# Ledger of designs, part 23: VHH binders against Pyridoxal reductase, chloroplastic (PLR1)

Target 1, 350 residues: Pyridoxal reductase, chloroplastic (PLR1), of Arabidopsis thaliana (Mouse-ear cress) (q56y42)
Amino acid sequence: CSNNTSNITTFKPLKLPLFWPWQKVKMGPLSVSPMGFGTWAWGNQLLWGYQTSMDDQLQQAFELALENGINLFDTADSYGTGRLNGQSERLLGKFIKESQGLKGKQNEVVVATKFAAYPWRLTSGQFVNACRASLDRLQIDQLGIGQLHWSTASYAPLQELVLWDGLVQMYEKGLVRAVGVSNYGPQQLVKIHDYLKTRGVPLCSAQVQFSLLSMGKEQLEIKSICDELGIRLISYSPLGLGMLTGKYSSSKLPTGPRSLLFRQILPGLEPLLLALSEIAKKRGKTMPQVAINWCICKGTVPIPGIKSVRHVEDNLGALGWKLTNDEQLQLEYAAKESPKSMIQNIFQTR
Short names: E, the ipSAE of ESMFold2; O, the ipSAE of OpenDDE; V2, 0.75 times the mean of E and O plus 0.25 times the DockQ between their complexes.

## First folded at step 10 (VHH; framework vhh_7z1x_3)

Design w1 (from t6 with E106R; at its last look DockQ between E and O 0.84; V2 from the best seeds 0.00; counts 0 for: pae E 2.4 > 2)
Fold by ESMFold2, look of step 10:
Structure w1 (fold): chain B 350 residues (1-350), chain A 122 residues (1-122)
Amino acid sequence: as target 1 above (350 residues)
Amino acid sequence: QVQLVETGGGLVQPGGSLRLSCTASGFTFSNYAMHWVRQAPGKGLEWLSGITGSGGTTSYADSVKGRFTISRDNAKNTLYLQMNSLQPDDTAVYFCARETYSWGFRDYFDYWGQGTQVTVSS
């Protein structure tokens, strides 16, 4: 437990919801924790420095997340570099299988994976087989959420209709409890929602880059459509690949290729980083915790990455409290006044 | 079809210089940040340097700062790496790589060249 001292203000209204992990949110037929975890770093050697020697720490981090009520874990069939293709799914499956806390309860974890729109996936049966391959790597019989990783509408519209039918078949065959999409823009999101609805398949989630660095007109429009259609927005990169952590500066850049991106963007984030720092200090929180809490306040489910036990400990501190409306507006104003923002994913459509 | 072709590798003596080129085709070159990555014998990949699509911003790994200079000529669809003060530890296969903003796909880079061998020996 925290120390037994607390700061008591003269008045503080009851804040509901408080984003405790047991206060699950709806995602189609599923109930998920208000924050999940992403596994992109699991098997990513060059960007994230993955080595197999890290697997025990990753497993410990996974267990800590579970013990604290997190039940949503996001992966993809494309995660893992080079010969480690599929490694993220294999590790997640291993950790679920070996978990002592999940004995007889493995299906209480909501596994969300994504199937890449590879050019060789040209039939709905091939797309369904991608789902079966993911289930095999994960060593589970059913996914929580099967997601199409991006739209092919801009370059292969006939392929996209086949992939949509593949999602329908995955659901009808019981391979997934729900379906979702990733990197869909406003227009294409409405189209796939209508397509799936006429086939009796609810679109439970839309996963896009959404953060204090990626909250422009299109991202807000996607959020509005999700709210109207009963789709849960999953926020990926809630910390902007580390830019919102307060760990880096112009004189202390990350090692590796992210340093180029940080040189382009980080100097233009001073208003936002100062606002994050001020609120973090005032609340006794870290800057990542504030940035993640903001995503939750917007009604999204953020999925920060897992690299270590310490990362999970810190990110769990984003739960159990809520930014005031004034603090949210302060952050949003500071983000809009910052000269820079994050580059949008090239696969996001209109 | 995206292609990246490195040229300019070879044998050079310690303290020498070499200039690598990477010719790009099949995409709008100026829209993409480009990077150099190397792989020494029996070792993993090492990121060296990156440059924005416009050429306005560059970044370097500590191991090559002050010795290597990345540049690009968008009219010629060509990326360059000027390498000075070469040492035996710089011996590697050198790759150019295209940065993609498709994070959450597989890797930070979506296309790689075949690589060019650089050998620094006395």
Scores: ipSAE 0.490, ipTM 0.828, lowest interface PAE 2.4, mean pLDDT 89
Fold by OpenDDE, look of step 10:
Structure w1 (fold): chain B 350 residues (1-350), chain A 122 residues (1-122)
Amino acid sequence: as target 1 above (350 residues)
Amino acid sequence: QVQLVETGGGLVQPGGSLRLSCTASGFTFSNYAMHWVRQAPGKGLEWLSGITGSGGTTSYADSVKGRFTISRDNAKNTLYLQMNSLQPDDTAVYFCARETYSWGFRDYFDYWGQGTQVTVSS
């Protein structure tokens, strides 16, 4: 009876230096890691290829992130494809609960969820109920940050006001520690900030597409407003859906629907990709690490999507160092040479 | 209201051809990239092909490359999928879907048709 002791190669987590105590970022009343992780891929079958069989891997990725001082996790009540609606929150809640071995780090987790401005959410109470539903999925008593996912000001201004009141009520009821917004343009950002201020509720965060592919006039203006008003900018899609990773080229496209987008944009990104590559080589870093670090250097909190331990490991390498001003300028110059800009979120207001 | 209506599905023999149509209404059709997606029985959604709003760029999944052709007529607000050399494994409900540029909102697509059944059988 040869006891084939299956050498469970205990994946010794790379003891990455705990840079977290040194680089916490203020986000309203919260202290967060300089980088968070987005969970859009969790439950998204078509774009990101989610399968339930991946849940264990996602949990490992989550735990690795937490072990290395990442405490900000961005999700949304609308994440998940079809029947998997809300799956991202469910998984995140599960992982938080099951991470008992992480010596109390569970309590440091800042969950930032986004509430969709669905057409049927027409009352403040309904919006508060959406928050409760998220709490139920997450199995927690309080959210770190409750975010309005997008503004309805452009097509349903009456609903917008109701949703704002809903945010206030969430805060007053103690369902969230802080409130934020996503996909707000400069003008609308000021409006909601002022409204919330009149109601005694501070706006702690604004989330927009912000990367070397999305650094236009509007993004810069939003950043300026955030800096002026004491709002932390969260940068989503810091890697441009993977375009800035160096994995793809005109000859090597991603599978799935992103291939169409990549065919349009990648041919014009050669200068930027070269700049990223050169800096990465010089620094002994990866292209994604450089791209994420750039977001941090710009004073934002990037939230790259994760779907594997490898992603977490790679992204963690974006921390503990900073690009020089010259390197940042080199990247920005290269980005401006690109003939096509990244597609912007259509719900982003002016 | 945005509407997508697929037509052209049916029963076809192996090696046969079908042309699917998707008629769009309620939005400026030419401003949106459109895609074909299918779902076989007991399987998940499979992306097949996409085309830009202008029709200038197309993309295909490896599974259908060389057999399927996506096209569009913006004047008719219609998306097409020419399917040649059909195989039994192509049996599925075929959907047209509008690409969304709302990153991080639900999925990559915001509107779907009801689908049209394609059955490839001898």
Scores: ipSAE 0.689, ipTM 0.900, lowest interface PAE 0.8, mean pLDDT 91
ESMFold2 (binder alone), look of step 10: mean pLDDT 89; pTM 0.900

Design w2 (from t6 with E106H; at its last look DockQ between E and O 0.84; V2 from the best seeds 0.00; counts 0 for: pae E 4.1 > 2)
Fold by OpenDDE, look of step 10:
Structure w2 (fold): chain B 350 residues (1-350), chain A 122 residues (1-122)
Amino acid sequence: as target 1 above (350 residues)
Amino acid sequence: QVQLVETGGGLVQPGGSLRLSCTASGFTFSNYAMHWVRQAPGKGLEWLSGITGSGGTTSYADSVKGRFTISRDNAKNTLYLQMNSLQPDDTAVYFCARETYSWGFHDYFDYWGQGTQVTVSS
């Protein structure tokens, strides 16, 4: 009976040098890593190909991130496809709980979740209940940042006010350490900031699509407002859903529905992709690392999506260095030469 | 209210053809990319094909490339899927879905039809 001890080669994830705490970024009352990770792919079957069998690798990715000083994790109560609604929060909570071997680093985790402005959330109490539901899924007592996922001002202004009050209430109740918003335009951002200020609640973060593919006038204005008001800008989709990774071309498209989008945008991105590639080569970095680093250089906190240990390893390489001003300008110039801009979120307000 | 209604499903023999239709209402149809997705019994959702609002660009999954053709008639607010050379493995509920440009919100698609059953059997 030859006991084939299947040497489960415990893949010891490569530990990269710790950059924490020397590169901490202030986000309201919180101290966060200069880069966070987004968890949109967690539970998303159709776009990101999530399968439950991936949970172990996601956990490894999470733990590797945490081990290397990443403490900001962005999620949402609406993440997860169909029956998997809320799966991202559930997984994140599970991983936090199970990371006990990380010498208390789990206590440093800043969970930033987003509450969807669903049509049936019509009272501030209901919105507070949404926060409680997230806490339940995450199995934690307090969120780092509670975010309004989008504004309803354009189509349901009365609801918008109720949701704002809900943010205030969850803050007052101590359910969240800080409050933030997502997909707010410049004007609406100022409005909610002022409202919250009158209620004694600081706005700590604003999350928008911000990348070399999304750096238009509105994004720059939002950034300026954030800087003026002491709001930290969180940049989601720093890699343009993968377009800036260098993995895809007109001849090599991603699988799934993104292929349609990529067919539209990639042919015009050649100058930008070349610039990214050249800088990456010169720096001994990858294209994603350069793209993420650019977001950091612009004073934002990027939250690239992760779904593997490899993603984490690669993204971590975006830290500990900075693009020069000339390199940034080169990238920005190349980006402007692109005939097509990235599609903007339709819920982005003015 | 946004509505998507699929039609054209049914029973077909292997090697046969079907044409599915999706009628859209409640929004400007031409402004949105539309997609076909299917779900086979006991399997997850599978993306099949997408078409831009203008109809100028199409994309297909490898599993259906060369067999299925997506098209649209914006004047009729209708999306089509011509399915040729159908195989038993194509048995599924077929859905039309509207692409959302709200990444990070919910999903890549915001509205779905109820679906139409396609059964390929001898």
Scores: ipSAE 0.686, ipTM 0.894, lowest interface PAE 0.8, mean pLDDT 91
Fold by ESMFold2, look of step 10:
Structure w2 (fold): chain B 350 residues (1-350), chain A 122 residues (1-122)
Amino acid sequence: as target 1 above (350 residues)
Amino acid sequence: QVQLVETGGGLVQPGGSLRLSCTASGFTFSNYAMHWVRQAPGKGLEWLSGITGSGGTTSYADSVKGRFTISRDNAKNTLYLQMNSLQPDDTAVYFCARETYSWGFHDYFDYWGQGTQVTVSS
């Protein structure tokens, strides 16, 4: 008896939720947290320096997200550098399988993955097999959202119709609860919406680069179409590969290939970075939290990356509050006055 | 069809120099930032240097800064890496890579060459 504390099991402290249940958003038949997490860094050796020694911290970060009510996790069958192709899906599947917090609650987690429009995926059956391969890597029976990663309309229009039929078959076979698209421009988004609607398949999401660094006329048009058609916009790269964090300056660039991009863009972002800093200071928040909150205020679901427990802790602070309309306008004006922005994805169609 | 072909590798003595070339076809070369990456035997990929489409901005990894120089000739659709003061630790397959405009989509680079071997040995 003299070390009574050594016999006490660990208990989590009681916490208020970061968002109330009614703040979840509709994504077709799904109800998702107002922010999700992207897993692009999981297996990305060159840009993010992934090593398998990081897996324990990534797992801890995943569990922290779950504990705080996050239920949307975005991945892709192409995520992973070289030999690690598919590693992001394998890690996500492992973390889901090993999580004690998900026992009896599996239907509350929404796994969204993306299927690359590789040139060898030439039949709808081959595209369905890509989905089955993703389910195998993830070790789950059904996806929340199966997404076509990009349109082939500009270079292989006949392939695209085959891939659209593949999405229909994935849904009809029960492999996915809903379907989505990534990197679709305004015209092509309307076309696939009409195609799927005629076939009774829910198009629940459109995923594009959308942020204070990427909110040009075309991105705003995509958002407007999504709002009208009941499609949820998922914002990728909400922090511009780290440019909106305030972590870097002309004298403190990231290591690796991002340094070239930062040299080109970061010097022109002073008005936007100043506005982010001023609002962050005023609200007692960080610049990443303000940038992510802006995406949420626009009615999109941002998916910042999971790289560490510290990053997830910080990004969770984007929840539980809203920028005022004046603060949103201040950021948008500063973004327009900044002479540089992120280059739009080359695969985004018209 | 985008194609990148590296040449100029070979065997060199320590302290020597080589100039690698990467000939590009199938795209508007001057519109794309280009990079050099290497892979030493049994090691992972290492980013070395990048250059903007115009050639106006360059960046280097600390491991090669001062010894290696990236350049490009947009009229010849060719990327270069001048490598000076080569040491045995520079032994690797060297790749040129095109920077993607589709971040969060694939790796940071969407097309790679087949690579050229550089061996530094006495």
Scores: ipSAE 0.331, ipTM 0.764, lowest interface PAE 4.1, mean pLDDT 87
ESMFold2 (binder alone), look of step 10: mean pLDDT 89; pTM 0.896

Design w3 (from v4 with Y111S; at its last look DockQ between E and O 0.71; V2 from the best seeds 0.00; counts 0 for: pae E 4.2 > 2)
Fold by OpenDDE, look of step 10:
Structure w3 (fold): chain B 350 residues (1-350), chain A 122 residues (1-122)
Amino acid sequence: as target 1 above (350 residues)
Amino acid sequence: QVQLVETGGGLVQPGGSLRLSCTASGFTFSNYAMHWVRQAPGKGLEWLSGITGSGGTTSYADSVKGRFTISRDNAKNTLYLQMNSLQPDDTAVYFCARETYSWGFYDYFDSWGQGTQVTVSS
């Protein structure tokens, strides 16, 4: 009597999504969650302390996000430190592939990658090849959004035109579903939009630093242009590299090189941090949730960085509610009282 | 072209001191925060210290706090790292690095030198 112990694979009940359903937003031809996740920390050793031992945790974080209706994941071909260049795309591809158990949700994933304007990318063909390389790392046939990571107009205007043509070509070849840009100022944003329009390619997204720490005249102008032209604004660093989380103070600094930046900016952020804290308490929310929600209320799609399940859980709490106009104004007023603004990306054009 | 050249490395006994220098060229030195990073054999990169462009603010890793001092001379386009009470665990290649605000372009640092070897041994 061979006791066939039927290994009852205890079907771990698919944990019901914590949050369902999210109202999706349009981004060109794509439908995306009102919040995405950034993967800059994936493969970044110096700033974010990435270790390969974290990969399982990152996968869990990714899967949790997907289970809860997040479908936008922002990455770049330049993410990853040194030998780990491209690691973010590799990991994202791996996680997408391995999440097949999430029954069809894989098909809803919108991968938005950014192509660096490296000096050696001098032809449109080379730029298209960069796209192919990303597809190879991701192990997918088509990207959701191909983005130019920054403009070269300020230092290599001829290269920029070639890169624009490269965006057109990758779109025409069907390597990407849509095209976007990152770190474009108001003037340059209009220029590339117009160029792409003449080539029959719609610009679907513009990615800039946008947060309670970065809401200056330029950001507002970019937002206005985006609204006028039907471009979706993606807000990166919605938490100001962690400054808006409430975790850090002048007496409690982060480890690593960010500590230097935080020493410069945090002492002036007390009014904003207090406002965030007060609103968070009143709402029964966390400071990060309030900060992210603010970005959403402004009509942007924030892409906070994630590196843990806890981060995902917390960030998901930014959805399903909205700050009132008064709360938004309170936060904005407090932000303006800060004597120091967040450092802007050096590649941000005018 | 941005260039960083580290000097001052060498062999030192435990408890000894070294002063590293990094000479910068090809950019306005005073406009950039500068950092020291090291890499020990078989280990990853470790951030040690940073200083603002003006030199008004400094920061240190816990591993070197109280032992290492970062400074700069903007007139000479030179970054310094005074290392005291050196230990065998401080054996590494030391790099000078320029801080960037590219938010994901390359890394948090956009340039570093070739490094200088520091060996702490009896």
Scores: ipSAE 0.529, ipTM 0.835, lowest interface PAE 1.1, mean pLDDT 90
Fold by ESMFold2, look of step 10:
Parts: structure tokens; C-alpha cells; sequence
Structure w3 (fold): chain B 350 residues (1-350), chain A 122 residues (1-122)
């Protein structure tokens, strides 16, 4: 038996994908990879040390993500420090345009960007113009997801309704395939969902800080509302700015301003970091992979950042497997036993 | 509205000292970690130091450890940077910045002062 393969001398085995097409998740009309990537570091000189000399490596990292089936990339019109304002969008657009793997298929990438609720954005037309400016920086004709970056309900409620109308207009004009929000709390999330629904605009995503360091009562309530209303939760900062990587300790802090935050929080994380390390060793994975996989297991779409090819290689290892229910509970118990956690986003509403 | 105003810059000889101040208004100062950042001529931003809202924890960049001291007076809504053993490489515009608790938002800092010039001539 088995003799029929002797005639195949140049055959190469197929490389198995990190995830199968049926493992993609719905975000309104969109089908996205179970993990995306965030581009906050692209143009961020102070926190992430961005220099233009890094652009070739960032492009290689983008291509690696794309080659492994990732189609969700998150950016914002505010990303980039100083003179580099908008640089994240410009780089993403450049990489999409220059990608040979996307030739003729650029619209298969789901670009999610966010429009800052600046105090000078006071008409729906101004908000639509912010979307047009993003499309220009990205050099694409249509966004996958246009997102309101934060709510103004707590300080400028009349502005908020104008921005909501701007999202409706972006959708109606075909500038975005779907709309979403970021940093919306439970009450405000229900309100915008209902507002958009009565205007025929489905709310496809809600993006919040969600991780083993940020899973308190309000974040879990947001997740529950998303599940009930058919909104996909996008988890930002799934690694807690690097606290969940195992790279740092009280005697080995990151350079830059994160070191102050790490001094405050990291000493209180020993139970969680130990649980992450133990599960990572048992599964032959890294601590970042376990932390990201946990977000996926909760039914969210995490968007870890892209800084290098090596970071993308590691983060891709979060795909293709699932924590058991017992492992998830072990991590959650350890997180609750840890006396410190990430602070809730100041702009997240009630 | 949040306002941060730096003062205390000026011209100093190598080896000299300066104390910078940053006066805060429009927010509860003691609730926020505060930082000093500088920009030398023709260079990018460089983070120098940070201090928690209570003042109980500080952190420093390697380039300034042992020479610079961050402090705050919450009763006067003022952040300080004591700079000793100044050298020509310390010539820069110095900014105070308020740390956001909203990671992945604008930048790590949501408010900046106008900056104060420090010039160390040799």
C-alpha cells in the first residue's frame, strides 16, 4: 500500500496556517482575524522610541503579520508625537500600498482608525472631514472601521450627539464599512448602540482596555453588553504596556516614562506573573502568548502593538491553541489575588 | 482647562545648578503622576524623570540619575526639577507633562507646558 507517493519528488508539504478561515470573527459586515495589531508605537517617539530608521523593520513586521493571515490593523488620527502627528496612519497606508502580497487586494485589509473628539470638532461635517483626512493619510478610499476615539458625554454632551451624527454620515457616504467606539462605558455604550440602530447603522465594535490587568467589574459589564448586543470587543493593551511579558522586574524596569508606572504596579503582580510563567512553561509558550490567548478565549479581539519583527513573531504564537477553562480560571484567580492592577482609562465613561 | 507653566530656565555655566518649577492648574494636581521631558536643539524628545501623585515614588532616566532630582509640593500645585552638575549636553527646552492613565490614547502624556529654555554654555 503506500507506493503511490514514490512518483512525487518535488512535493513540499503544505504549511499549516496559524488559524483556519472559520476561526475569523464577525465585526458587523467584516470578517477579521482572531487577533489584530495596533500601531500606536508608529510615530511615538517618547514612549516607544520611534525613529524613521525603524520603518523598514516595521514594514517587514507588517508583512509577516499579513502573511500569517492577520487582516485587522488599528490606528488613529492622533497617533504620532509632535511633527509626526498622523504618522501611524501614513506608515500603515504606505505599507498597504507597497505590499506585493496585497496587490489588487488592498481592500481585504481591515483598517480600523479612530477620530479624536477634539474640542474644535463641533459639527458632523467637521467629523466627516476628519475621516476624509484619515483616508488621505492612509491613501485608501474606504476604512474598514471608523471609530469615535472617546466619549464627550461627561463634559460636552451636545458635542457627543454631533459626533454620533458624524459617524452616521461617514457610513451613509460609504467612507467606512462599519462604525465603532473606543473607551465607552456600559451606559454610554447602550445609548450609542440604540442611537445608531434607529438610524440604520450597526455598531460593530467597542474598543477598551481589557486584559488580565484590566478586567474589573466595569470592564466585565462592557463585555457582557457587547455579547448581548452583537458588538465585538477589541482589547487594547492586552500586555499592560509590557507588564505581562515577564521581561521586567522591580530591579529591571523599562526605560522611559513607563518605569514610573511599573514601579507602582509591578511589585503587586507576583501571583499573576507566576501563574503566567507556569502556564507558559507547561504549554511551551511565552508569557505574552498566554496573556493574549486569554483575551482571545474571552471572545475579544486583542490588538497587541507592532514594534519589531520579533514582537510580531512572538505575538503570532498566541494563535493556534486555546487555554483550557481551568487555565483561564487559574489566571483569573491569580489576577484577583494580585494586589495591583491597571488603572481604568480616565476617558472611559459610565 | 489644564494648564502647566514652566519657569526657572536660563543661562548657566558648566557645573552649575538650576531649579525648574512647573505650576499646575485646572485639575487635582495630587491625583496625577508628573514628568519632566526635554528637547535639545535638533534632537527628539527625551524623558528625564517622573514622580507619582503622592510623591512617594520617583524614577529617572540613566542620563540624569544622580544629577537631577524630581519633587513636588501638592499644597502649591508645583512640580520641581533640581538640576546639578549641568553640562553643555543638558542644553534644551524643558517641559513638564501630566501622565495620562489612558494608555494607547494620544501619547503617554495628555498635557504639556510651553517649556522653559536651559542653556549651558562652555
Amino acid sequence: as target 1 above (350 residues)
Amino acid sequence: QVQLVETGGGLVQPGGSLRLSCTASGFTFSNYAMHWVRQAPGKGLEWLSGITGSGGTTSYADSVKGRFTISRDNAKNTLYLQMNSLQPDDTAVYFCARETYSWGFYDYFDSWGQGTQVTVSS
Scores: ipSAE 0.339, ipTM 0.752, lowest interface PAE 4.2, mean pLDDT 88
ESMFold2 (binder alone), look of step 10: mean pLDDT 88; pTM 0.891

Design w4 (from t6 with N31S A33T; at its last look DockQ between E and O 0.67; V2 from the best seeds 0.00; counts 0 for: pae E 7.1 > 2)
Fold by ESMFold2, look of step 10:
Formats: sequence, structure tokens, C-alpha cells
Structure w4 (fold): chain B 350 residues (1-350), chain A 122 residues (1-122)
Amino acid sequence: as target 1 above (350 residues)
Amino acid sequence: QVQLVETGGGLVQPGGSLRLSCTASGFTFSSYTMHWVRQAPGKGLEWLSGITGSGGTTSYADSVKGRFTISRDNAKNTLYLQMNSLQPDDTAVYFCARETYSWGFEDYFDYWGQGTQVTVSS
């Protein structure tokens, strides 16, 4: 309407996508974008300051990710603090239903959620009911990936077998297209893979903390097992709660509970942060983009958090390019020179 | 079974002081970073302060820095919050919380106390 009368030529040029459809990655029977987004911050009042007044910006951020070809969104039935328990799933479901870009295409989004191994989930039927509750909060008929949030092998091994059977039943009943696990160590990962394989259930993913701050011997062993068994590793906390962004220093700490953690770890990260900064400048990228790209180069699917349109815009810049092998080694060496790292999830088994 | 029990709340006049205690049981207290969090009526949760297991490092929210002091006595398995210069805006339920070893996106605090009420009014 208004373009036909301007003295200055206005037009919307054709845009190339950030990645081509053939650059999607296999995750069992699924085809997913090379990066997904995590929704942990949605409903988290304490760590991330969530308020319902933010929902419109979160929806805009979701829509931007979708417009740029992202189809993997990770949530959990435990996401949301206090009276907002389950809020992350509710918001994701709302955004999927309200999306104009998904009209008639709802099945193209891969929703990955996680079911907590709570001590009261003691039968496979109870675990299946947890999945049904998640589907209800999400307002969808089927998940892309149903994930067991952590192993109970270290404290309740009989419960774990029941939860594994629950995953089998979720798949057999058509509630999920595939199953995954989170916070599984090398031994338990092999065991559940064998258990599911003999029952014809695809184990598509293993989700662990994996980043330049979290790539110790155990995490590398998990990655190797995933590669051998055809399991896709999903990297959570690819930016180390923000430590790898370059936004903070010993004299510029975040507000809130992260400040204590950053005081303990951040002063020991100078070699890694310098290497990230040097490569980011060289490539015309941001430090977050380099750190996320490294996860992609290792063959993992990172799921950085989604809090705002700005965060999605920045994180999308991690796509469409690759660090050279030399740049990857530079970062890994600098990480080894840094005396500090993130501690793993206490529920991660051996 | 991990338990955290807060005590020391009550009614205080503006400008007054209170000392909160949190007694821990069922775990090795000195191995865990501990925190204080509050919730004002009709408001969300607000992190106030944290202290490492050894007590060697502390951190505070801007809203309480200079007025509140976190400390711990590992021999007594007790966490403390000394609150000075209290104002009506400090009225809240105060919780102690244990930091998980997992500093990922999933969890930050794995156990909470039942909370103690602090009311600042004249």
C-alpha cells in the first residue's frame, strides 16, 4: 500500500535461510534444526526474574525462532518456580497454538519435554500419566521427544526399570514419537539404549551439560558413546549460565544467585574468555555465537535459553558457519588452561 | 531426609533488627552453598544472599547489601541472616535454601525450609 508512492525505493529483498533444509540433523526418527531452544527461564521467577508481563516478548522470540527454521524446543514438567509449576509447558503450548506461521503445520515443531523422576512416580502407569499431564499443559496430542529427566540408578534402581518401562509405554501408546534421557552417565546410557533397542523403541537423544566449561573426561565419554550408538547429544547450558558471553567479569557480576557462582568460577576463565574474544573478533561474530557454534561443530545440538527477541537474534547468528578445526582446538586448549569448570548435575550417573 | 527449619521471624518496628536462623539436618551442611530467599505478600521470590560451604565467600542482592549479613556456623549446622535497618518493604516470608551441585538450566536450589514470617510495621 504505502510502498507504491515512496520517493525512496522500498522493497523487501529475498532472504537466504540461516541454514538449508538438508542441514537439519537426525535425532532418531526426527529431523531437527542444528540448534534448538530451551525454555527453562519461562516461569522461573527466582533465577531469571520471570513475570507474566514478559509473555508477549517471549511469544515474539518464539515466533522469530520459528521464522528462521528452528523446530526443536525443549521444556520439562518441572519448569516453573513455586505457584508457576508447569508454566514453561503452558507457555510453549500457547505459543504453538497461536502461531500464524504454524497454521496447518503444528506437527513440524519438535517438542521435547522431560519427566522428573520424582519419588512418587513408582509405576509405569504413573509415568505415562506424567506424559499425559504434559500433553495437557502443552495442548498437543503427541510429543516429539519424551525424556526421562534423570536416572534413579544410584538411589532407587528398581524405580528406574519402572520408569524405563513407562518410556516404552509412552511410545507404544503413540504419546511420543521418540524417547530420550537427560543426565545419564556412560554406563547407564549404554544400559537404557540396549533396553529400548530390544523393545523397538528409538532412543533418539541424550541431554547433558556440555560446553567449553563442561567437557571433562566423563562428558567426552558420553559423547563418544552417543556417536557410536547413533544417539544425538543435546547440549544444555552451552553458555555456562552466561559465563561464556563476555558480558561479565570479576568486577561486573550478574545480580541474583548466579553472582556467587560467578565469583567462584569466572576469575579462572581468562584464557578461555580471551580465546573466545579473539575468535569472535576474527570471524565478525559474538562470543556466545562462537561458544554455541563450537557445540554444533562437536556434533551436538545445543539448546541455549530463550528469554527475549534479542537473545534469539544473537543465538541464531551461531548458525550458517563453522569454526575451523584449528579454531576448535584453540578453544579446547584455552579451556584446559582455565583452572575452573562447571560441576556436573548431581543426578548424572556413571 | 534433608530438612531446613527457619526461626527468628516476628514483628519489628521500622529501623529495627532481626536475626534469622536456619537449622539443617540430614546432610553434610559444610559441603553446601546456602542461600536466603524471601517472598513478599503478592510478590514473586527474591534472592537475598548466599554463602559458600566454608563460609569464605558471600554475595548479596543490591536491595539488601549493607543492611543484611549472611553467616554460618558449620559446627551447629546453622545458617544465619542478620537483618538491620528493616523497613516495611522487607515484610515477607523468609526461606533458607540449599544450592544444588547442578548449576545447569534445570535446578538451582534443591531443598527449602518452610519459611519464617517477618513483618515490619508500626
Scores: ipSAE 0.044, ipTM 0.571, lowest interface PAE 7.1, mean pLDDT 86
Fold by OpenDDE, look of step 10:
Structure w4 (fold): chain B 350 residues (1-350), chain A 122 residues (1-122)
Amino acid sequence: as target 1 above (350 residues)
Amino acid sequence: QVQLVETGGGLVQPGGSLRLSCTASGFTFSSYTMHWVRQAPGKGLEWLSGITGSGGTTSYADSVKGRFTISRDNAKNTLYLQMNSLQPDDTAVYFCARETYSWGFEDYFDYWGQGTQVTVSS
């Protein structure tokens, strides 16, 4: 009876030095890590290649993040493809629940979810129900931040008002600790802020695409408005869907539909990629770390996507230091030399 | 209303060829990047190919590279997929999909056709 002791190589998670406490950032009533993590890849089969077999790896990634002081996790009720709709929230909820070994850190988790402005959500009550559904998937009693995923003002202005009322109601009911918005342009951002203010509800966050690939006039204006109004800007896609990682080139493209996008944009990014690489080398950092750090230096809270422990480890290296003003300017200059800008979200209002 | 309608599917022998068409309506076809995606029985969705609005840039999955060709006729609002050297593993429902430029939203694609069945069998 040969006792095949299956050496369960207990993957001892590399205990990265507890860099916590990071200087926390205020986001309304909440205190969050200077960087969060996005979970868009969780449940997304086509773009990110999600498979259920990855769930254990995702859990490890989540736990590593939490162990190292990351407490902001961005998700959405619309994340997950097809039958996997809502999978990101389900997984996040599961991971939070199962992370019991992280003594008390579970309570520090700030879940920021986004509610899609689906055409069938026509009443404030329906929108509140969407929030309840998210809570059910997450298996928590209260969200950190409830976000409107996009504005309908451009094509369904009546719905927009109803959705705003829905945000107010979910706040009043205590289903969320704070409210935020995503993909709002400068004008619409001011409008919703003012509306919420009249209803006694503070707007705590605005989420937009913000990176070295997306730093145009509109992004800068949004940032200025946020600073003026006391809104925290959350920067999604800080790595430009991977373009700023240094992993890809014209000769080495990602698999899947992103390959088409990368073929269009990468040839023009050489100056920026070189600048990132040079600064990274000089600092003893990676290109992603520099790109994420830039977002932080600009006063935003970046939420890079994670799908592995390695991603978490790498991204954590973006914290605890800051680019100099000269380095920031060098990067920004290089970014402006790029002929093609990143594609912007079509639902982003003016 | 945005509509995508796939045609051209059918039964073909191994080594055979098919040409799929996707007719688009309800939007400015030339302004959108279009894609082909397939789903084999019991398998997940697989991206095959994409083409920019102008048709100037194309991309292919490794699984179909050298065998499949994506093209479009913007005057006819039609997307095409020429499939050569078909194998049994190519048996699937083939979908035309419109790319959404809304990063961080639900899906990389916002509209799909109903699909057309392609069966490769001896």
Scores: ipSAE 0.463, ipTM 0.797, lowest interface PAE 1.2, mean pLDDT 90
ESMFold2 (binder alone), look of step 10: mean pLDDT 87; pTM 0.875

